# VH-VL binders against q58766: the designs that were tried, part 16

Target 1, 244 residues: q58766
Amino acid sequence: MIIMYAIGIGDNKEEVLKAYEKLKEEGIEVELIDNPKLLVDKLLDGEIDGAVRGSLSSSKVILYLRERIGKFYRASILKNPFTNGIFLLSPVGIDDISEDKNERIKDKIRIIEFASNFLKNYNIKAKVAVLSGGRLGDLGRNKVVDETIYEAEEIVEHFKGNVDIIHNGILIEEYLKDGYNIIIAVDGITGNLIFRCLGLICKIPGYGAVILSDKNVNFIDTSRNANWERYYNAIKFLIGGDFG

## First folded at step 5 (VH-VL)

Design s18 (framework fv_ogalvibart)
Fold by ESMFold2-Fast, scan of step 5:
Structure s18 (fold): chain C 244 residues (1-244), chain A 118 residues (1-118), chain B 107 residues (1-107)
Amino acid sequence: as target 1 above (244 residues)
Amino acid sequence: QVQLVESGGGVVQPGRSLRLSCAASGFTFRSYGMHWVRQAPGKGLEWVAVIWYDGSKKYYADSVTGRFTISRDNSKNTLYLQMNSLRAEDTAVYYCARSYFGRAFDIWGQGTLVTVSS
Amino acid sequence: DIQMTQSPSTLSASVGDRVTITCRASQSISSYLAWFQQKPGKAPKLLIYEASSLESGVPSRFSGSGSGTEFTLTISSLQPDDFATYYCQQYYKYPWTFGQGTKVEIK
């Protein structure tokens, strides 16, 4: 079967073209698509096997995706500085999970299921860590922190026996040292702040944000104004190449 | 070893009060909603009350509203049911049970018999 | 309150038989239905949750189906250990409610 990939190309053409030329130099040919709806339709109709948003409008691409597949979640793909493997961090978007407690628990469970299935495409075994706002020894000290701990414990119990899953409070550095590769943040704000600190301040390598849904869709969201290496790395990730 | 053990049942006269306890072990008690379910001798199951993991919400069957109060002590891993103004029709085996998201009652206690008679 | 009605109230069967029990809800409960087995003098045991999901450790001869208002529990090949009373229960809306029970007796 012919394997096809695409990069969306909008106003930031120079950086997309640099990525395209670098991929071509390595024998990897991709389709450049300058229409947000066409990119989404080709991907979801099976005409292409994977797509990177590239420099196309985020709002338009996300709108067309929602119209076709309904609600989805996002996870940032980041390199683990301790293991040199990758990990997924979710939620990382403002619309990714509910502010209602019961619905938020359901959202996090779905994220774990979809993220685990995504990693199977790359023969990576899921190891899930659920974050909370404190340590178990802090229970009773602060209502908001306590609620995040209870929520995390409930999610862990749901998957025990079926998935390698743990809750060890706020200790994200311990999870990463132990090789956990699906990190569930307390909420979208917390996940986005973690991403910004790791990816934008500490500059750990990243491959964009994958969309997670009940449809198995090979799509990576990346910044419209990214340098060419971001678009290049996202395609290499989708292909299953060497991530270093 | 996940376990729920009820205690406090016995014979009590109509109009009196009784408090049941349910001791939990082998799981993170504070993360689960807890329920009381009763069964009259030779009859079917009847849901009585629920308390959320943090104690913030409680719901009761109409038959016990205003008379029974559910509570919990997460530091002691213990669930309670305070039963006031008891009636003959409250005679039943009382079970405590754990609720879990995506599942109904996955863990039940052994039950404790409450007999309301003169 | 949501009323749960089971049928039949009692059924007689032999080892190896296929048996089915029906449960009807007075309004739609989506898939928020569980099935329990109870033996005399014992607490109920969860068999099926979310209408069709088999609880861990429960034999594969038990299966559930249905959504909305009509649900069934099936035992594909009845074993001696399966003679018991079975209850359906909705957990869609408080108060939670049980069916009246179906007693499976040896023929």
Scores: ipSAE 0.000, ipTM 0.400, lowest interface PAE 16.9, mean pLDDT 86

Design s19 (framework fv_ogalvibart)
Fold by ESMFold2-Fast, scan of step 5:
Structure s19 (fold): chain C 244 residues (1-244), chain A 118 residues (1-118), chain B 107 residues (1-107)
Amino acid sequence: as target 1 above (244 residues)
Amino acid sequence: QVQLVESGGGVVQPGRSLRLSCAASGFTFRSYGMHWVRQAPGKGLEWVAVIWYDGSKKYYADSVTGRFTISRDNSKNTLYLQMNSLRAEDTAVYYCARSYFGRAFDIWGQGTLVTVSS
Amino acid sequence: DIQMTQSPSTLSASVGDRVTITCRASQSISSYLAWFQQKPGKAPKLLIYEASSLESGVPSRFSGSGSGTEFTLTISSLQPDDFATYYCQQHYKYPYTFGQGTKVEIK
């Protein structure tokens, strides 16, 4: 069958068009779609095999996705500087997880399930690390930190024997060094800050944020004001997991 | 009240196996990580292994990796150390110790002597 | 692995003396350092946890200080019951590692 991809085009037109031309030069044809609802409908109706938000309005695309597939989460796809492989960082959306402890634990469990299934599409074995706000030796020093440690331990307990999963506190650099490729942040704020530091300040290569849901959705969320390489890399990732 | 009691030590020939047990009482065993620490006669303390409260994670000292296996039975409040391919340098008193989520070892057992000799 | 080095290896002292034992880590361990006392034929006993916190039931003459890579255990006025071997231990990172021990003996 004909495999088709699309990039949303709104503002930042020149960068989207540059990505389009680079893909075309490599024999990869993509459809440019300037309507947020049409992009979502074509993807979910099976008329296209994968989509990148491109420079379309995030709020409008998210609205239409929620209408069609319900609750979803986002995970940023970043290159691991220690292993040269990829890792997923989640949550990174400001509204992706609940503020209620029990619902937040369920959200993180669902993220781990969906992220693990996403990596299977690329023949990558899931290795999950759950962040907390301190080390195990910090228990009793700060109630907020303690809550994050107990939450992480409960999530690890849920997956014992079924997933390669660890909680070793706040040590994100050790998790990455050891090859963990699904990193669960304490909350959406923490995940967003980690992403911004690694992706926007340190310029670690990234492929956008993948949509994680109980539906099989080949959709990558990108920054509206990204350079052309971000849009190009997102399409290349969807096509075959080309990480450079 | 809180107590750890090791057993299973003895004299064993090089290359053979031995299994140690540590019986816990007076506290909620399932809530604590458990460790093995050894001490050769007249020498210092050496950390050997840990098993997390739920049995999900285990870590070992390099000197015993591939030869020793730590395990636990929370229904019996008992910790185990399976020691294979024993060497003369494994001769030591073996202590079990508890740790609440990575805190310092506040309770230790009395120790059990393992002697590896021909 | 994090290497723990104690100084001195042996210390001779008299009752009433102030005794100080030093422990150095090969890398920063924050405050994840415990001090243990061991008497011949007995299991180690926790004295100080998290570098400076006194364990319940331990006499106030024992105190700990330090952070990062350099730590000290102080006995302000040595008693007969304090002649023993003392060990520092980091519980910052697996594998956990102990210092080689400091034997405090009668002068």
Scores: ipSAE 0.000, ipTM 0.394, lowest interface PAE 17.9, mean pLDDT 87

Design s20 (framework fv_ogalvibart)
Fold by ESMFold2-Fast, scan of step 5:
Structure s20 (fold): chain C 244 residues (1-244), chain A 118 residues (1-118), chain B 107 residues (1-107)
Amino acid sequence: as target 1 above (244 residues)
Amino acid sequence: QVQLVESGGGVVQPGRSLRLSCAASGFTFRSYGMHWVRQAPGKGLEWVAVIWYDGSKKYYADSVTGRFTISRDNSKNTLYLQMNSLRAEDTAVYYCARSYFGRAFDIWGQGTLVTVSS
Amino acid sequence: DIQMTQSPSTLSASVGDRVTITCRASQSISSYLAWFQQKPGKAPKLLIYEASSLESGVPSRFSGSGSGTEFTLTISSLQPDDFATYYCQQWYSYPYTFGQGTKVEIK
């Protein structure tokens, strides 16, 4: 059957068109869609196999997705600088996770389940690391840090015996060196700051933010004002292309 | 200094009950998971039970399930093991040990001997 | 339950020898393995956690390796203080289980 991908086109038209031209040159068929609802409807009705938000309004696309598939989470797709594989970082939005401890734990559990299923589509074994605010040796020194450690340990306990999962405190660099490929941030603010530092300041290659849900949805969220390579790389990722 | 001190061991007849205590000092007891591990004379180590930092989760070895109850009093920095329906095969030195989340037992008590005999 | 099997059960060695003890899990436990040292009449002491991480205060001659089902504890140059019984332990799932122990004794 005919496999089709789409890129949303809004206010950053020149960069989206550059991505379109490069993909076409490589024989990759891409539809440009200028309507947020139409992009979501075509994807979820099965008329296209994958979609990148492109330069369309984030608020409108997210609204229409939520109406169709219900609650979902987001994970940034980044290249691991130590292994050259990819890793998922989540949560990366403040709306993705609850402020209530018990609901936040459930949210993180769901993120891990959905992220693990997402990696199966690329034949990647899930290795989960849960961040907390300090080292294990800090336990008992600060109540705020202790709460993040307790939360991480409860999540690990939930998956113990069924998923490759670890909590080793705040040591994100050690998790990445050891090949962990699903990194659970303390909260959405923390995750977004980590993403911005790695992706926007340090220029670590990224492929956008994937939608994590109980439905297997091939959708990548990208910045409205991105360079053309961001849109290009997102489509290449959805196709199952190269991860570098 | 971080210390765990067990007490309450002794000689007890089969079918009877005994309660062990483990007094913690030198660390924030309420922040750590706690375990009981036993060792029969001349034998290896056997894990018995765990209780989480806040008492919310408890797990037991199959050999003691339904007979032993682990508990803690964070206000007294004390761990307990209530042992009911004692059998000869429960004869062992009982150690309490601190669980350091994501790590094995980093601190152990000196042990207390429980002998189940007639 | 996850069964932990150590080999050898007893090992005779001299001071300065390299000593290797193996531990096998009946199913994959990732890196959730610890090694303990026990001397007669004493409580066990943690040496290695997460298969290869050296506990604070433990001499660097002790090292651990392995993942999944096969694990090794190595003492690079045996000292008089190292004659003891060594136990591996999985903390991957409940119930936690120990190996049967390996006694390192003087040759």
Scores: ipSAE 0.061, ipTM 0.613, lowest interface PAE 6.9, mean pLDDT 88

Design s21 (framework fv_ogalvibart)
Fold by ESMFold2-Fast, scan of step 5:
Structure s21 (fold): chain C 244 residues (1-244), chain A 118 residues (1-118), chain B 107 residues (1-107)
Amino acid sequence: as target 1 above (244 residues)
Amino acid sequence: QVQLVESGGGVVQPGRSLRLSCAASGFTFRSYGMHWVRQAPGKGLEWVAVIWYDGSKKYYADSVTGRFTISRDNSKNTLYLQMNSLRAEDTAVYYCARSYFGRAFDIWGQGTLVTVSS
Amino acid sequence: DIQMTQSPSTLSASVGDRVTITCRASQSISSYLAWFQQKPGKAPKLLIYEASSLESGVPSRFSGSGSGTEFTLTISSLQPDDFATYYCQQYWSYPYTFGQGTKVEIK
């Protein structure tokens, strides 16, 4: 029997072990790896099909991953409360996207490409929604909001004709009701705040943050101080896109 | 309030040139994409060209590529269509229309007739 | 290019009738479809955008449905003002393309 998936174990051992036991109870065997370099090497060398960072040091795992695959982005995997499917929210970190306007547009385009490719692994068709800072009817009222609208429209036009994509302003609830499954936030700060509200306050089930790159890496970044359900859900998602 | 008004149509001989204008008023012209759509007498609608809000992107129908040039002057709230090497098949009413950020045409002008004949 | 085909090309109807017009795209266009009404000598008027959204000021008897390749415009109770030619249009990819039109005539 070959172990196909792994969870990193560093601190917070009790919660990782609870996840491990729950998975084992369901007939799912995972490898526990206490070394950041070994976790990344096994994943990228094809010895395992997917990995969850677990409670290993974020800085060590992420830096080693970057050494091997180069630049990547992150998207939080959350359950859509209207459709019961999942959606990806990106960017969700301060380092995920450029402060430069032109490079930020390119980053968002790459995020959409990589996110679409990620969903393809689970036979999920990409439906992309790009957020801006206001409603379209507010155009001309605030220059900063207007710039977010222009950026969103440029991104939509880049993909229109090739990928199912829309921009309907700030209306994230309407995107989710309509089944959009890749949600592009205005920037990393706003994406992170949206994640914290939905995941930590509203308790929407989450599966961790997936790594988005051109190399199609099956890696989920999960908080060091997460409860066991977060590690469990991340593995269940990697295995077969189990959304409940 | 919101209005588009075309001008510059008329009768021209084959092989000649004509320039159409579309004057916009009542909205923030610089924020909208602009299109030209034509309709030959008794026929259906045919999309001709688009120019993005800032002039950064332009696309043309194959039937007019290389002959027509779309342009805009955001300081004058005016859209243009330069039509070169005109053919009898270019005879049509030419409408300008705005696109709400690449969306459906919600506002159209009244049209200007271009007749290409000797 | 994406071909848009309407059916029927012409229909005869009476006031109060339910009228349906179909539009087919040669490729998937998601929901990027608009319906326009045109009366003789006038510019087209937007009725429906993004397949099913009613434009402001358009009577509620008009409705749109569909996604992908098959779309329908419905007029639930035809009024005298509705005798006109109707066009569907895709704005999914350039070049934008229109259907050939459906003429709704008095029976």
Scores: ipSAE 0.165, ipTM 0.663, lowest interface PAE 6.4, mean pLDDT 89

Design s22 (framework fv_ogalvibart)
Fold by ESMFold2-Fast, scan of step 5:
Structure s22 (fold): chain C 244 residues (1-244), chain A 118 residues (1-118), chain B 107 residues (1-107)
Amino acid sequence: as target 1 above (244 residues)
Amino acid sequence: QVQLVESGGGVVQPGRSLRLSCAASGFTFRSYGMHWVRQAPGKGLEWVAVIWYDGSKKYYADSVTGRFTISRDNSKNTLYLQMNSLRAEDTAVYYCARSYFGRAFDIWGQGTLVTVSS
Amino acid sequence: DIQMTQSPSTLSASVGDRVTITCRASQSISSYLAWFQQKPGKAPKLLIYEASSLESGVPSRFSGSGSGTEFTLTISSLQPDDFATYYCQQYYSLPFTFGQGTKVEIK
């Protein structure tokens, strides 16, 4: 009957320890793991129910994850300012999806599937919005924008009748107001810029980046040099979607 | 109502050419990738070719590469399959199918029979 | 190419029986697997997509399961209308490939 979580501890020890002490004050016991491979192995072997990278080396943790589960994607977890729920934003880096249009559509489809399955673990119903550079009414004005609209429409049709999914163009603020909780950016550059505006300029609370794959992986990637609240919030999210 | 209707099938001699058409209605044809799938009499399904929504990319099964050409006319909501250098083993019912790139075929035409015989 | 192998190739069953058909992929295809029903002289009809999602209008007695390389289609209580050939198809990568088919016949 024991549910267990872990935080990786490498550098930035004081902030990790502060998060650990805060969780302990709330009756939440967390294992501190100082070895990247051990963290990954314990998680994937089922010895722990969820893990936060903490301050361990990103390159080592990601390498061990890749060796065990193969190809994966990432989505930033952000608080929706209109609904107080969370939403996932993906892709958020240039390397998150393929540069080839054909493979990019497949990547986005996989991201949606994996993100939807991730949310099911927390009994959260997936509501997917696919971004484009314009609206359906804008078709024929600019071929680059048209390409993003056609790509978004193709992805929406792929999931019709299975997932609550829409494409309403560039209107990210309307998607969030309507409670969409999986936001698919046009590309990694666009997703990264959206993340930086919302998370770094507007200071919308974030919970790290979740790993999306065909394996069930309860892992959140955090900044090595984060303050204690980031590690704390990531664990609270993994435990049961406690968003403050 | 979403519908796909194939035409152009018939009996043709080996080495000859034939062009199939697939007329789409009830959906925004320009927004979908389109496929050709065939089935030889009494045999299973075999994927033949795909064309992207905008015509920019085309892929073929190895068995037809260099002989068949897929194309589309989005202004006429029509998909085509140009079949050159036909062989007896190309004898099959040819279906056009709608798919979202990398997805299952949710809408199929009724099929058109191509018989390659002397 | 990803090879899709179905088992069995032919199955005899009675109305009311629980029928299971298996589909195996030569490499992991995640959940990008569809099941189709085909009756003689007709085009294939989509039953299941994403391994386990029931297509609109398909009876609830049909269900799919599996991920990676092993998949199953189950008909919980076989009806007369279900005697047909069933095909699995992967759409994880091009070229798309189908299983050889499983013919379900009345005992």
Scores: ipSAE 0.000, ipTM 0.408, lowest interface PAE 17.5, mean pLDDT 85

Design s23 (framework fv_ogalvibart)
Fold by ESMFold2-Fast, scan of step 5:
Structure s23 (fold): chain C 244 residues (1-244), chain A 118 residues (1-118), chain B 107 residues (1-107)
Amino acid sequence: as target 1 above (244 residues)
Amino acid sequence: QVQLVESGGGVVQPGRSLRLSCAASGFTFRSYGMHWVRQAPGKGLEWVAVIWYDGSKKYYADSVTGRFTISRDNSKNTLYLQMNSLRAEDTAVYYCARSYFGRAFDIWGQGTLVTVSS
Amino acid sequence: DIQMTQSPSTLSASVGDRVTITCRASQSISSYLAWFQQKPGKAPKLLIYEASSLESGVPSRFSGSGSGTEFTLTISSLQPDDFATYYCQQYYTFPYTFGQGTKVEIK
């Protein structure tokens, strides 16, 4: 059986081609696809076993995915520097979750469901941490922070009995030290800022952002203007969860 | 097609034991939390127990705590309910149902009748 | 434990009627409420989840609304197939709890 993977190629051609050549050196042949709709169609029609967006237009790829599979979320795949395992960070985009409180709670619940299922594909047990803007002892000090605490506690209560889940406030470093591998940010802005600090400033290895949905979609979203190592790592992850 | 099929019900005397089974097909059983729900003749629905997708956590209704044990065998796609120290009040149709990470029960079995009678 | 109370316990209706069933939780359950239909001798069937989301394959005449402690199931134009018992259920916290049921019977 021949298993096929693809990388989208738009702008930033030199870096995509470097990733392609490096994969080829290791015996991994990848299809390069220069059309956003074609990449999505080939993946969802089963002609491709997995796909990385590469340097194709994010807005076009996201539009075509949404037309085919409906609502989905994204989680950044990052290496945990304390445990040497991976963790998922979500939400990481402005459009990923609702601004309405009740719908946002439902969105975060779906993210946890889909992320937990995703990790099962790699034989990884889900350990979920829900972030808030403060600590439980801070209740009553700031109404915005209080709302994030109440929201996190509601999500934790919902999953008792089904998922290993905790809320310990803003303490992301403690969650990671304790091996939590699904980190739910307060909102998309917060998640994106955490990603940028860890991935772009601190250079923690990353594998792109996985698409989370109730459809089984083997797709990783990458930065359009990334170095070749990010495209290479994303394909290696899709193939077998190869993260070191 | 997704299906749950219960078996093992029957007539049993008070104080005795009975084991129910629920066979799952058409979905990835190991990815779902599983529940038992019962319904006494002519009465409403009562939640009985849950077992986590990997078997690591279990919760029970107060009415059955210490008497019933939920378990699962993911290699056989089968859910179990071991019922000890049975009482007349345990007489009910027992349904198995699935939940996916806190979702509503979308799939139910047909039920199996347990009658605890002298 | 969270107590779920339905109103009415029984209602008589004719084909074509608009039917409304209410469900009250003893404490807030956000939107973690499901509605089930049960016909005699059959297992319950999921109609509505997350208070207002229609399950796939369920006719559009069924709708749900509400959040927190007050919830409503509406059948906009009752059909012969809709004479059944309806249950609400919270899945916010363990133990999960059901309402006592509402029997919709032919007038």
Scores: ipSAE 0.000, ipTM 0.445, lowest interface PAE 14.7, mean pLDDT 87

Design s24 (framework fv_ogalvibart)
Fold by ESMFold2-Fast, scan of step 5:
Structure s24 (fold): chain C 244 residues (1-244), chain A 118 residues (1-118), chain B 107 residues (1-107)
Amino acid sequence: as target 1 above (244 residues)
Amino acid sequence: QVQLVESGGGVVQPGRSLRLSCAASGFTFRSYGMHWVRQAPGKGLEWVAVIWYDGSKKYYADSVTGRFTISRDNSKNTLYLQMNSLRAEDTAVYYCARSYFDRAFDIWGQGTLVTVSS
Amino acid sequence: DIQMTQSPSTLSASVGDRVTITCRASQSISSYLAWFQQKPGKAPKLLIYEASSLESGVPSRFSGSGSGTEFTLTISSLQPDDFATYYCQQYYSYPYTFGQGTKVEIK
């Protein structure tokens, strides 16, 4: 039985190679693949056991994945600075959720369902927090904020009694302190900006963005301009590791 | 213009060594994977070896593993193939070829003939 | 290793004919197949990549199709410049492997 992992290599070659060399020093062999479609096809055809996008074109890899597995979402895997466990932040892809309000609510519900199932694979109990643009006490002051609050409350109501889920406005730091491990951003732009601040500026350890779908796909999406630690951590996550 | 030019071929006795070169021009050599492909007289194409854009990864055909070494010098835009312990079966025209992100080999050199005979 | 087998090994055709060459892989290679043309004394020339994508500068009479294990190269109306040997090649997995070649000869 051969177990094989791959990292896509396009731009940002120096950082991909640093990750590759670090893994090799630890006895972990990975294949470097410079073709987006080939990476996806080898993974989905079962020739490799897990893949990290690495520095390959996001648009091309995501397009090929959609062609092969249909609709999916992405969630960034980050280390919670308060608990040292992991949490998922979603959506983080601009095109992962609908711009239509009603379909967006359905997308977020599906994200919660798939994220909860993902955590179950690691024996982690789902605790869901839904972000909005303000606090409940702000209702009636700003229409845009109000809309995000109503959307969050509708999602919470949908899962009432079935999932540990709350909405407490914009207070992401309180959610994380309380151990919530699935954080639903207002939209893909907001989620991506939160990720970039936490991961790229504050340098919170992360494992990349996992694919959330009704299919088991061992694929982690990474930023093309990430440091080597991000690519390294993504492979380590796929192999298996210690989480709090 | 994009061009690959092989050199270093010739007649050599079995068990000896030979080093091939492939000079690249007209493109950013350091950004492409490079391959060696050979063709014995009157026969088909056989893939020999690959080296990644910066020399970080190398793969070889089983027939040459342990005997041939692929290398590159990105500062000189040159690809090399060091051929040790040559056998009569290594007699072939050796082509260097560039790999492209979604294609196997979009640019080839004209080839250099290696003849291994006693 | 993935074995590539071409059919036929040799074919005779006349100018204007429709020519079809088949390539079979010993295991699935998805669409990671290229077709090359080689004329005597010359280096191979890329015609088709990813099974069906026409390389820039290649005449539209050339087309490729197939996926998985069976692939075809078609020349819709054979021209004098098309008498050559054609090779398929998989780039799905190392080592990369070529078919044995198909020689297209004058009838």
Scores: ipSAE 0.000, ipTM 0.416, lowest interface PAE 18.0, mean pLDDT 86

